# Ledger of designs, part 3: VHH binders against WD repeat-containing protein 38 (WDR38)

Target 1, 314 residues: WD repeat-containing protein 38 (WDR38), of Homo sapiens (Human) (q5jtn6)
Amino acid sequence: MNSGVPATLAVRRVKFFGQHGGEVNSSAFSPDGQMLLTGSEDGCVYGWETRSGQLLWRLGGHTGPVKFCRFSPDGHLFASASCDCTVRLWDVARAKCLRVLKGHQRSVETVSFSPDSRQLASGGWDKRVMLWDVQSGQMLRLLVGHRDSIQSSDFSPTVNCLATGSWDSTVHIWDLRMVTPAVSHQALEGHSANISCLCYSASGLLASGSWDKTIHIWKPTTSSLLIQLKGHVTWVKSIAFSPDELWLASAGYSRMVKVWDCNTGKCLETLKGVLDVAHTCAFTPDGKILVSGAADQTRRQISRTSKSPRDPQT

## First folded at step 15 (VHH)

Design y4 (from y1 with F107W)
Fold by OpenDDE, look of step 16:
Structure y4 (fold): chain B 314 residues (1-314), chain A 120 residues (1-120)
Amino acid sequence: as target 1 above (314 residues)
Amino acid sequence: EVQLVESGGGVVQPGGSLRLSCAASGFRFDDYAMSWVRQAPGKGPEWVSSISGSEGSTLYADSVKGRFTISRDNSKNTLYLQMNSLRPEDTALYYCARDTSRYGPEWDKSSQGTLVTVSS
């Protein structure tokens, strides 16, 4: 099994997105990587064409800063979370708000879609996780258990589970098959600071990034910590599994993107100087890494890392 | 308008203690994590500590861990930094920052900060 040294990831700055009326708090790629969303302190969500860097639309509606945004897995919808205590559901093609989800009592910090795009989860400073029906906009469930703000969430790809990360330094796994009141059936403990990001692998492994500068890979079904990734010098902000689950990409505030071997826990590559702050990391279907973030307080950059073709001559 | 006003700085001898305060206004204070950042002369900014909005979960830089304590009073919209066992290398302008989870050790550059000088 030729442990092929991952081809040197070339980091290229692809595009600058500078038309925001305020600081960018969140960015998200569409499933196909063709579109980028940015949520801004100005209360607007921006849609960009990833390749050209062209602004497609600016959408207002929130009465406070947008804290988080995500596409649905099918790419037809996206959601935004705001300090105005609401979540908005948007149609991508029409660039229109479909629903305003009201229920949170404080700032909403995270949103995530179920794999089938039929449900939405949100969490925030009210220490509550809310499950929503995407079509009707109705709250389906209120999940209570965290002791502090919910900062991250992701649905399991294979199981009707939701993972949430919190300032209480814990990850909760919620079994959504259980009848109300839904209580977290499992708490994953190990981090010593805020859980800033979560990501499921295709097979159901869970990675968590934290302000404690570490990444944990978990087996949620057994509540087991499989591996701890150490190497970041600052907070981890974003993480993503490769499609084949062999690699994990991580980004944070250290102007570094790291690629990890998921099996050995070794850092395979460190990309320096990409962005001052990385908001999101994603893998494209072909195995490329996309990173979006801020190069400076005013400029957002998308960086693409491509596997340099092995020069056949060596 | 968001306003952050730092105070409590001064001159202390090595091993001494200071308590910094940051008065916040113009936003819902308890909905934001708060941080302290410092900048020493001739050096770049350094993150010092952060605290969550509701339950007061805390994080510290390795350089200050065990010596500094961050706290907040949401009823007063005030952030605190208790600094014990101060060292010359702690000499810096200290700034408070709102919700650094987005940008890391970033603060409002318009803030004057509060000067801490540790010298024998």
Scores: ipSAE 0.291, ipTM 0.669, lowest interface PAE 2.8, mean pLDDT 85
Fold by OpenDDE, fold request of step 18:
Structure y4 (fold): chain B 314 residues (1-314), chain A 120 residues (1-120)
Amino acid sequence: as target 1 above (314 residues)
Amino acid sequence: EVQLVESGGGVVQPGGSLRLSCAASGFRFDDYAMSWVRQAPGKGPEWVSSISGSEGSTLYADSVKGRFTISRDNSKNTLYLQMNSLRPEDTALYYCARDTSRYGPEWDKSSQGTLVTVSS
């Protein structure tokens, strides 16, 4: 079992994205890593080519700040959430709004697509989780159970479950196969602060990041905590599993990106000073880590690509 | 334009109490979690406390837990920090901060803060 020394992560490329009419609140990479979305205080969503840094399109429509954005798994759609209490569905290729989803009573803070891209979940300050049909734009289900604002969400790989994270420091797993009214199937307790990010692995493990500076990896089917990742010195903002589920990347609010061994729980590498604030981290299909965030000096969105921990230092 | 104006600072003896206020304007106050951050002389910024915009869930730094209480009045667009059992180490400029979900415990650099001095 070749205990190969984890390859040192190196920053390969830094790109600046600076054409926003306001501050950036959120960012998301396309599944292939070729495109970057940014949501801004100006109420617009921006599409960028990740490699060149070129602005592809600016899309208005929201009447308030965009708080969150995410691509569909197939890369054909993306959704944006706004303080105008709406979610918008967009066509990536046409750069057009397809649907305006109305139902929330307060700012929408998170959106996530089902793996088949047929459903969308949203949550926000109204403590409500809404399940939407992507094609029709109809609300399918209203999920109520959190005691405070919903701040994060992700679908299970089988589309059967939805995980939501809240200011109430809990993760709720919703069984979507159940007949209405959908009741929270289970609550995962263990964090002591806001659940800022959630990410399912392909095999069905769930990672949660929190303002308590920790990351938990759960087995939702048994409601068991498998491992706690400790090491961040600030709040966790974003997390992502590698495609092979061997690694987890995490980004904090203060200049730290960490790579973790999912089996041992050990921090393999820490990148310092890359970004002042990281909005999102992701893995490309080939195992590269992408990070997008803001740098203090220029309030510019920066995208950085780092080598996979498995890539030999050439 | 987003505005945050802190008030309520002053000089107090150890063991004393102060109540800070932050008046917010230029945004929908109830759609944001709010935080207090402080900066002591010669030190970096330190997160103090945060409160949810929805049901009022609260978070505290270990250094102030049990002594400080964060609260808010959404009808008045005002954030509060009740500070009890003050210590010399609590001496700092105190700032209120918005957008904790985006930038963490960062405050508006345009804000002057309110000075709290704890001394015998």
Scores: ipSAE 0.873, ipTM 0.939, lowest interface PAE 0.5, mean pLDDT 89
Fold by OpenDDE, look of step 15:
Structure y4 (fold): chain B 314 residues (1-314), chain A 120 residues (1-120)
Amino acid sequence: as target 1 above (314 residues)
Amino acid sequence: EVQLVESGGGVVQPGGSLRLSCAASGFRFDDYAMSWVRQAPGKGPEWVSSISGSEGSTLYADSVKGRFTISRDNSKNTLYLQMNSLRPEDTALYYCARDTSRYGPEWDKSSQGTLVTVSS
């Protein structure tokens, strides 16, 4: 059983993304990693070419800070959430706003697309999770159960479920097959602080990152905690599974990105980035890790880390 | 323009108490988690405590847990930090910070903070 020496991750390229009129609150990579979205305090969403760092477009429309943004899984759309209590749906190719989703009564803090890109979930400070039809822009469901602000969300890739994380330190799993009122089917308890990020694996495992500095990997179907990942010194802000589900990357409110073995729970590598703060991490389809963060108050740096197979020194 | 103005600092003896206040303006106060950060002389900034905007979920650094209490009055746009059982190591400039969505507390670097000195 060749204990393959964990491939050393090396930072290959750093790109700086500037020109924001305010602080960047969120960043998201397209599914193919070719585009980067940034949401800013200036109320705009920015699209960037990831490789070149070129600004593709700046999109206004929100009347308040953009708090969160995400691409649809198919890459054709993206959504932005704002403190103006709205979610906007955008066409990537046209760089146009398609829909303004109105219903939240307070700042919207998170958005996520269903795997088929047909539904959108949003959550925020009104303690409500809203499910939207992407095509019509209509609210399909109101999900109530959290005791505090919703800060994170993700759809299951395998089942019609939505996971949400909250300041109440819980993760709720919502079965969307159930007829309204959708009561949270399951509350995952274990964290002791804000659930800042959620990520499903391809197989349906759920990872949660928290301000308690830990990451939990759950089996949602059994509501069981599989592994607790400890090692971050600061708040966990972003997490992502590798495509093969062997690795999990996490970014903290620090310069550090950690890579974990999903099976053993061991930290395989700690990357000290050039960034002052790592905000988002993602895996590309080819297994590369993309990290975005702030180097200076006004500049976001994307660092690409590639796993170089250590050539066995003969 | 976002403004955060800290007050309530002073000189106290070990074991003493202080209550800090932060007056916030220029944004919807209840839509933001708020934090206290402190910086001791010669040291880097240290997160102290955070509170959510809605139900008031609270978080504390281990160094202050059980001694400090963060609270807020949204009707007054004010953040508070009750500090009890103060120790010399609590001596620092204390800053109020707005927690921006994912990235943690950001304090206005232009803020002067409020000085807390714990000395015998």
Scores: ipSAE 0.817, ipTM 0.914, lowest interface PAE 0.6, mean pLDDT 88
Fold by ESMFold2, fold request of step 18:
Structure y4 (fold): chain B 314 residues (1-314), chain A 120 residues (1-120)
Amino acid sequence: as target 1 above (314 residues)
Amino acid sequence: EVQLVESGGGVVQPGGSLRLSCAASGFRFDDYAMSWVRQAPGKGPEWVSSISGSEGSTLYADSVKGRFTISRDNSKNTLYLQMNSLRPEDTALYYCARDTSRYGPEWDKSSQGTLVTVSS
């Protein structure tokens, strides 16, 4: 039947989100791209309607800076991680805190949800990865092995495994299928600096972005490095696979967002604009690229919508 | 209020050494990676080195690798930069910055910095 990677015209839409009560540390798009979360140094998480820029709510509760926020895959929940050593689970529709997850001994720097939205992983400066039951808020597992702070995480969509990235420059793949006090893990070595972001593709490939300015694409089942993406001139901040797995978008600690061919490693396009710093990039289900970042280095957050790169003419 | 105070700069001959200090307050020092950034006259800011909040994982710009050593003492909330084998091109105003995943190296232009001059 029909096949092929579409050639699309890049469409840019820039919206400015109002002034926050402090620096924005993290942003996240909802799975459908209609909502943007921002986590702030002021201890609040802000919810915004992406297209209009309308503030939907401002949620307090954390007693320290919010370091990271993420939606559940089903879009019904989001989680926030904070310097107050807690993770909070929130109901998106009600804008209410459902759970406060206590157990970390230092700042929590990353959260991620399992594909079924029933488990949550968290990690931070205490070098511990914790798995939580979303429904009950109970800690299920404690995963130890990293030698420095946990800075990134993502669950595999195809097997019951968790990837975590750390200041120790390694990615650990934790096999959660094992029922054992000591969870088996595998270290993926190759980066030379902090692993700042991780993203699984739908088929189970893993991309890792690093302060070494590179992105690695791995096949975790064979522990093999498939390709290195070089070309960022700054630390990598955020990465995302396209839904069809043909492309990867990446943001550095700069105004540059790059789009890559996942098979060849070729940088297909560099998106530049009014952003001072890109914070996050994502793909919508129909393949559009969403980017969020700071416009004036303090309190404005903007988003940009761009389409996938054009196919070659023939 | 976040406050970073640099000290230890001065004038030194090529090949000499200096040790810079950065006193931090107003935030939990252990929860942040820290960086040194420098700005030479007529040039933009240049990242020099970074260190994690725990266990001492470090990074260096190629231009200083092997000559500079970053360190921190979390009990004193203090960041250090040991600079050896100094060259004239190391002449710059040196700032410390709180590195977070939020923006890359933080450019805190409100701090005074500490001036390092390498000349005869």
Scores: ipSAE 0.475, ipTM 0.748, lowest interface PAE 2.3, mean pLDDT 81

## First folded at step 16 (VHH; from y4 with L59Y)

Design ya6
Fold by OpenDDE, look of step 17:
Structure ya6 (fold): chain B 314 residues (1-314), chain A 120 residues (1-120)
Amino acid sequence: as target 1 above (314 residues)
Amino acid sequence: EVQLVESGGGVVQPGGSLRLSCAASGFRFDDYAMSWVRQAPGKGPEWVSSISGSEGSTYYADSVKGRFTISRDNSKNTLYLQMNSLRPEDTALYYCARDTSRYGPEWDKSSQGTLVTVSS
């Protein structure tokens, strides 16, 4: 099993996205990496072409700051969460709001789509997780169990489960197959601060990042902690598994993105970017790392291409 | 416009105490978690502590745990950081930051922060 030393990731050209009327609170890449979403304090969501940096559209409608935004897995929709206590569903192609989801009593901090793009989960400061039908806009379930604000969420790719992270420093796994009331089946404990980000791997591993500067990789089915990743000097804000699940990328409130070996827990590489602050990291389907962050009130995208392992010259 | 104004910094001997304050305006203070971050000379920003908006849950970096206490008065739109048992390594510019989203607290980079110097 050739422990292929990750080829020196070449940092490619930074694109600037600077037409926001306020601070950028969230960024998300489309599944194909061709589009970037940004949510702003000005209450608008922006769509950008990733390669050119061109603004495609600015969408208003929220009456408060946009806190979070995410594409659907199929890339046809995206959702935005806001301090106005609502979630909006948008059509990507038409750049039009399809639904306004009302139910939260406080600011909504996170949204995530189910793998089939048919359901949406949201969470926020009301300590509630809501499950929505994407097509009808109806609330399907109310999930209660966290003792503080929900800050992160993600659906399992393999089972009908939802993971949520909270200020209560716990991760809850919700089995959505169970009839109402959906009781959190499992609480994952181990972090000592806010769970800022969650992501599932393709095989069903769960990674959590926290303000305690650590990343935990879990096996949700057994509620077991597999690996703790230590090395960040500040809070973790974003994490992503590589498509092959060999690597994990993490961004902190720093200029650095770290790449980790998922098996050994070792930091393989620390990428120093041109950004003042890295907010989001993701992998493209071909294994490239995309990073977005802030530089002088502008968001920049750094794309790094993984050098193919040089064939050993025989 | 969101404004955060830090105060309370100064020079103190090792083992001493300081209390920092942050006056917030331009937003609904009780709807936001608040954080303290610090930046030492030649180093990147470090998260120090956070407090939730409504429940008052508190979180601390390992480096300050047991020594620092974060608190807030929502009626005064003010964030506090009580710092006890100060060490030379605590020397830094301290900034108040509003937690805006999953991506973390943002502070006004135009802010000068408040300087804490721990020296013998």
Scores: ipSAE 0.365, ipTM 0.733, lowest interface PAE 1.7, mean pLDDT 86
Fold by OpenDDE, look of step 16:
Structure ya6 (fold): chain B 314 residues (1-314), chain A 120 residues (1-120)
Amino acid sequence: as target 1 above (314 residues)
Amino acid sequence: EVQLVESGGGVVQPGGSLRLSCAASGFRFDDYAMSWVRQAPGKGPEWVSSISGSEGSTYYADSVKGRFTISRDNSKNTLYLQMNSLRPEDTALYYCARDTSRYGPEWDKSSQGTLVTVSS
């Protein structure tokens, strides 16, 4: 299977989203890539149709800026985190708030769903990670161990583990099978700045991006650093594994999207000028890379990178 | 309304020191990371330093590491930048920026900044 240099990624600007009453703090694609969520400083969450760029709904309720938002893996729900110290759970189809999760004492900065969409994790400036039951809205567990704000989180796909990244430059792996209180099972050290993003691969590898301009790929089960990806000239803001785990996409503050070989650690491609600020990157099921970001302070653009079909060399 | 007001700039000789201040208002100061960004004439903006909201974790650009120190007083809603061993290349307009997201500092272009000039 020819590890061939991925065909030149063509970057196409897909749509412009400009109806926010404030700056966008977070963006997230639905699992199928058909919907985009944006959280704004205006306290609202926006739902967009990705292809058309049409605004589907604007949802208020938060009494402070929305800092983070994510879809559930099944695509039926999404969650928003806010400076108002709450997490809200929303029904996608009904565009209705189902639950307000109260417990944090400071701004909530990150939220993530378990693979089965039954649990939700949140973290923030109170240096606490909270595990929630999605159906009841009850807090299940309080996870304490970070020394600074929690800025990122993701559930392991294969094991009942949660990874969190913090301003303390560490990643904590939490074994959720353990009886309360859950103690951080492992601390992954190596970054020298804020861990801005985390993502698990399908097989259970963990990637972390940081303000130290590097990406680390970890084997959480052994607490081992497998590879360090160097090449960004600015902060790493978002990362995503390809479905086959061969590639990793990363978006930086410098308007660059990089595609990496996960095995060799080599940068395969650098896409420049896609967006002024790339907020999120994701792979679609068909292997395309979607990037959402801001073209300017008021305008967010979705860029789609498609693999140009190899012209069959006759 | 979010307001950031920078002060403390001036003219100094190479090797000199300055202390910048940023007064913040209109938001819960301790819930945000804060940053300094600078822009030299004819150049794009350059990130200088960041500090976390609660614990005071600090980060620096390589160009200023070991020379500059970022700090904050949450009781006063004030951000500081102690600049030592200043160099001509540090000449720039310095801005205070609020980190509104995990994606980095956002400075308000409406801010006037404070001018630092390092010249012999």
Scores: ipSAE 0.241, ipTM 0.664, lowest interface PAE 2.7, mean pLDDT 85
Fold by ESMFold2, look of step 16:
Structure ya6 (fold): chain B 314 residues (1-314), chain A 120 residues (1-120)
Amino acid sequence: as target 1 above (314 residues)
Amino acid sequence: EVQLVESGGGVVQPGGSLRLSCAASGFRFDDYAMSWVRQAPGKGPEWVSSISGSEGSTYYADSVKGRFTISRDNSKNTLYLQMNSLRPEDTALYYCARDTSRYGPEWDKSSQGTLVTVSS
């Protein structure tokens, strides 16, 4: 019954990382918000301390651009996806590659971890979704059905299902309780362009962000569209539900991040950063919003926090 | 090292046609979705069209649907925009962009763009 996020308070973290040998394609916060991961066109994955902006490591290995990166929910691993057709699993503490997952025939564009950190989903330009066992590195399942590249994915926190978003403008919900070779899925139709990001809420609602500049909130169990969030002037790049599911944060291909009321669909706030692209947004467990973006080689960005009272644990 | 060079713009009367080209170099072209974005004087950037790297899926803004056709030739590293039935409101500077570009709404303008003017 206690509100998790004060309606008038937002916390913004904007980082600069001008040591990349190429453009940044993806960033991700660790689950506790203490580290930031960036994947670059130079084929390296970079680790940063969020508060100081200190570079912790630069990890090579990919022989092509890194297109996407994500921490595991338990914070022990991260995964990177690349144009070299591989996914790499990395140990956070050791800063070393543990496994190279080979099987994709074209660029890998998305990775996501299951909530227990035991499985990894990947997808890309070969139109195939692959599920991997994190411990062994072996492919568990191959999911086929999308008609164009897989661009986004997320695991349901409440049932054994995976959502994938594609350039075919659909979201597929894959029921993983089925065994190979076939997995049942439903298609969620309604977007009119690429599905660039997906996020499940804690209760199992699904948000999808698209290059059609909208966000849809779905109830996957009934395949129904609950609400459309309109107001972005650019393609949507990243979305996140607040822990209490009252709010949704979204970043476009711009410096703006919007915060939405999930029940009414109204935009509550527009947060303006100083970077030209916000790559990711996330909510902390106590309901503060984190945003990261890249500074280009020609500009320096100072991290800003204008107001951030830390709520005591109750 | 990434370079995108637009060409094919010009002055055209209403109802006319133009074909824009974007020559790409410095990256593996077929691993990226590509887009056309335009910016009219005094206005913000407007997304026009996008195409997947496989040349399969194409999408258009409502303002150009049915009149413009995006295409690509991956063997030539070239993106195209066929513009038919041009209107004065199509007058803008046209840019191409990769799906990973940090241009945002202002486009880096590392390329010159190509100017399309529709006037009678």
Scores: ipSAE 0.581, ipTM 0.801, lowest interface PAE 1.9, mean pLDDT 81
Fold by ESMFold2, look of step 21:
Structure ya6 (fold): chain B 314 residues (1-314), chain A 120 residues (1-120)
Amino acid sequence: as target 1 above (314 residues)
Amino acid sequence: EVQLVESGGGVVQPGGSLRLSCAASGFRFDDYAMSWVRQAPGKGPEWVSSISGSEGSTYYADSVKGRFTISRDNSKNTLYLQMNSLRPEDTALYYCARDTSRYGPEWDKSSQGTLVTVSS
């Protein structure tokens, strides 16, 4: 694997997926990049095969818009968060809802899985972060401290910590090693707007994306800001570290995805596709970048997802 | 069906004030952050201000900070923009948007917006 060289970064071929019954609010790639989820205003989660663009299933159950969806790291499960104040946990292989997690009093806006896929964090407009046991569906912990809606979350891959981002413009780091009732957390301040996305690197660095059009890279163990990535013209929606931690991909509510050098903070490339709005970007384990988004979010009945081709060999 | 209807625009002299309204229907209003976006003649769209759904955290573009105030009334499903100390460069069509941004030439024009003209 040729990590650290620009030639290993590629955008896959553009595929147009089928239609949704409402606008797409969120998309997520499976860990191996072979499957795409989309969460829709129509209350359904859709599953797609990434290479072919084939619709695999359309799953109802939520009684309100789906705001966020995410695969478990082991790829066996996914979770969806909704305006109906619930999180649903789904079996990928069976295409069936396993659990409905109730406890939030307002729309749930983010979900994330622990690295071992055994815990799930959720947050939303009630300003509460809830931790759940995936197998039993029991709520394990309630984390309170944000002054506004929780909009983003991610678990550390190296220590038992959770990061959450909020409309209050802060990132909170929750140390989950401590036993209830006391949970110690630290606030990372510096953004001037909503923290719309969070991503830990493999070594435990944290990237935060914001409606202030910047991305910050933090070292959470020292609560220090390492670098600011500036250059987006709109809000940041999605970020991802490359597996070797040298690169960061970001999507900012535009037709473009930016690739950054994590050490220098320079934008190395701006990748342009056929999408009207990119929702998410991800790196596969072998270093390829995938992009998904809607073709036209303003036309409720038509939404497309795609990845741009690097090698259109037929 | 999601519907956003802007009103309150008009012609005003420099230094004057206007209050814009955005009536929302077809979705649970307080579960969405809301924004104002404007498009001046011959220019691309420009973000003006945003407000959260549950707490009223507010953010402003540098060009309007200190002069404009965004607010919302969740009981009436209405978003507001109070515009004070208006300048000729504030002349634009003003649109409201829920938690997704509509930028660039491909955004939906089915909403009429509300026109603000600042001239002598």
Scores: ipSAE 0.444, ipTM 0.737, lowest interface PAE 3.0, mean pLDDT 80

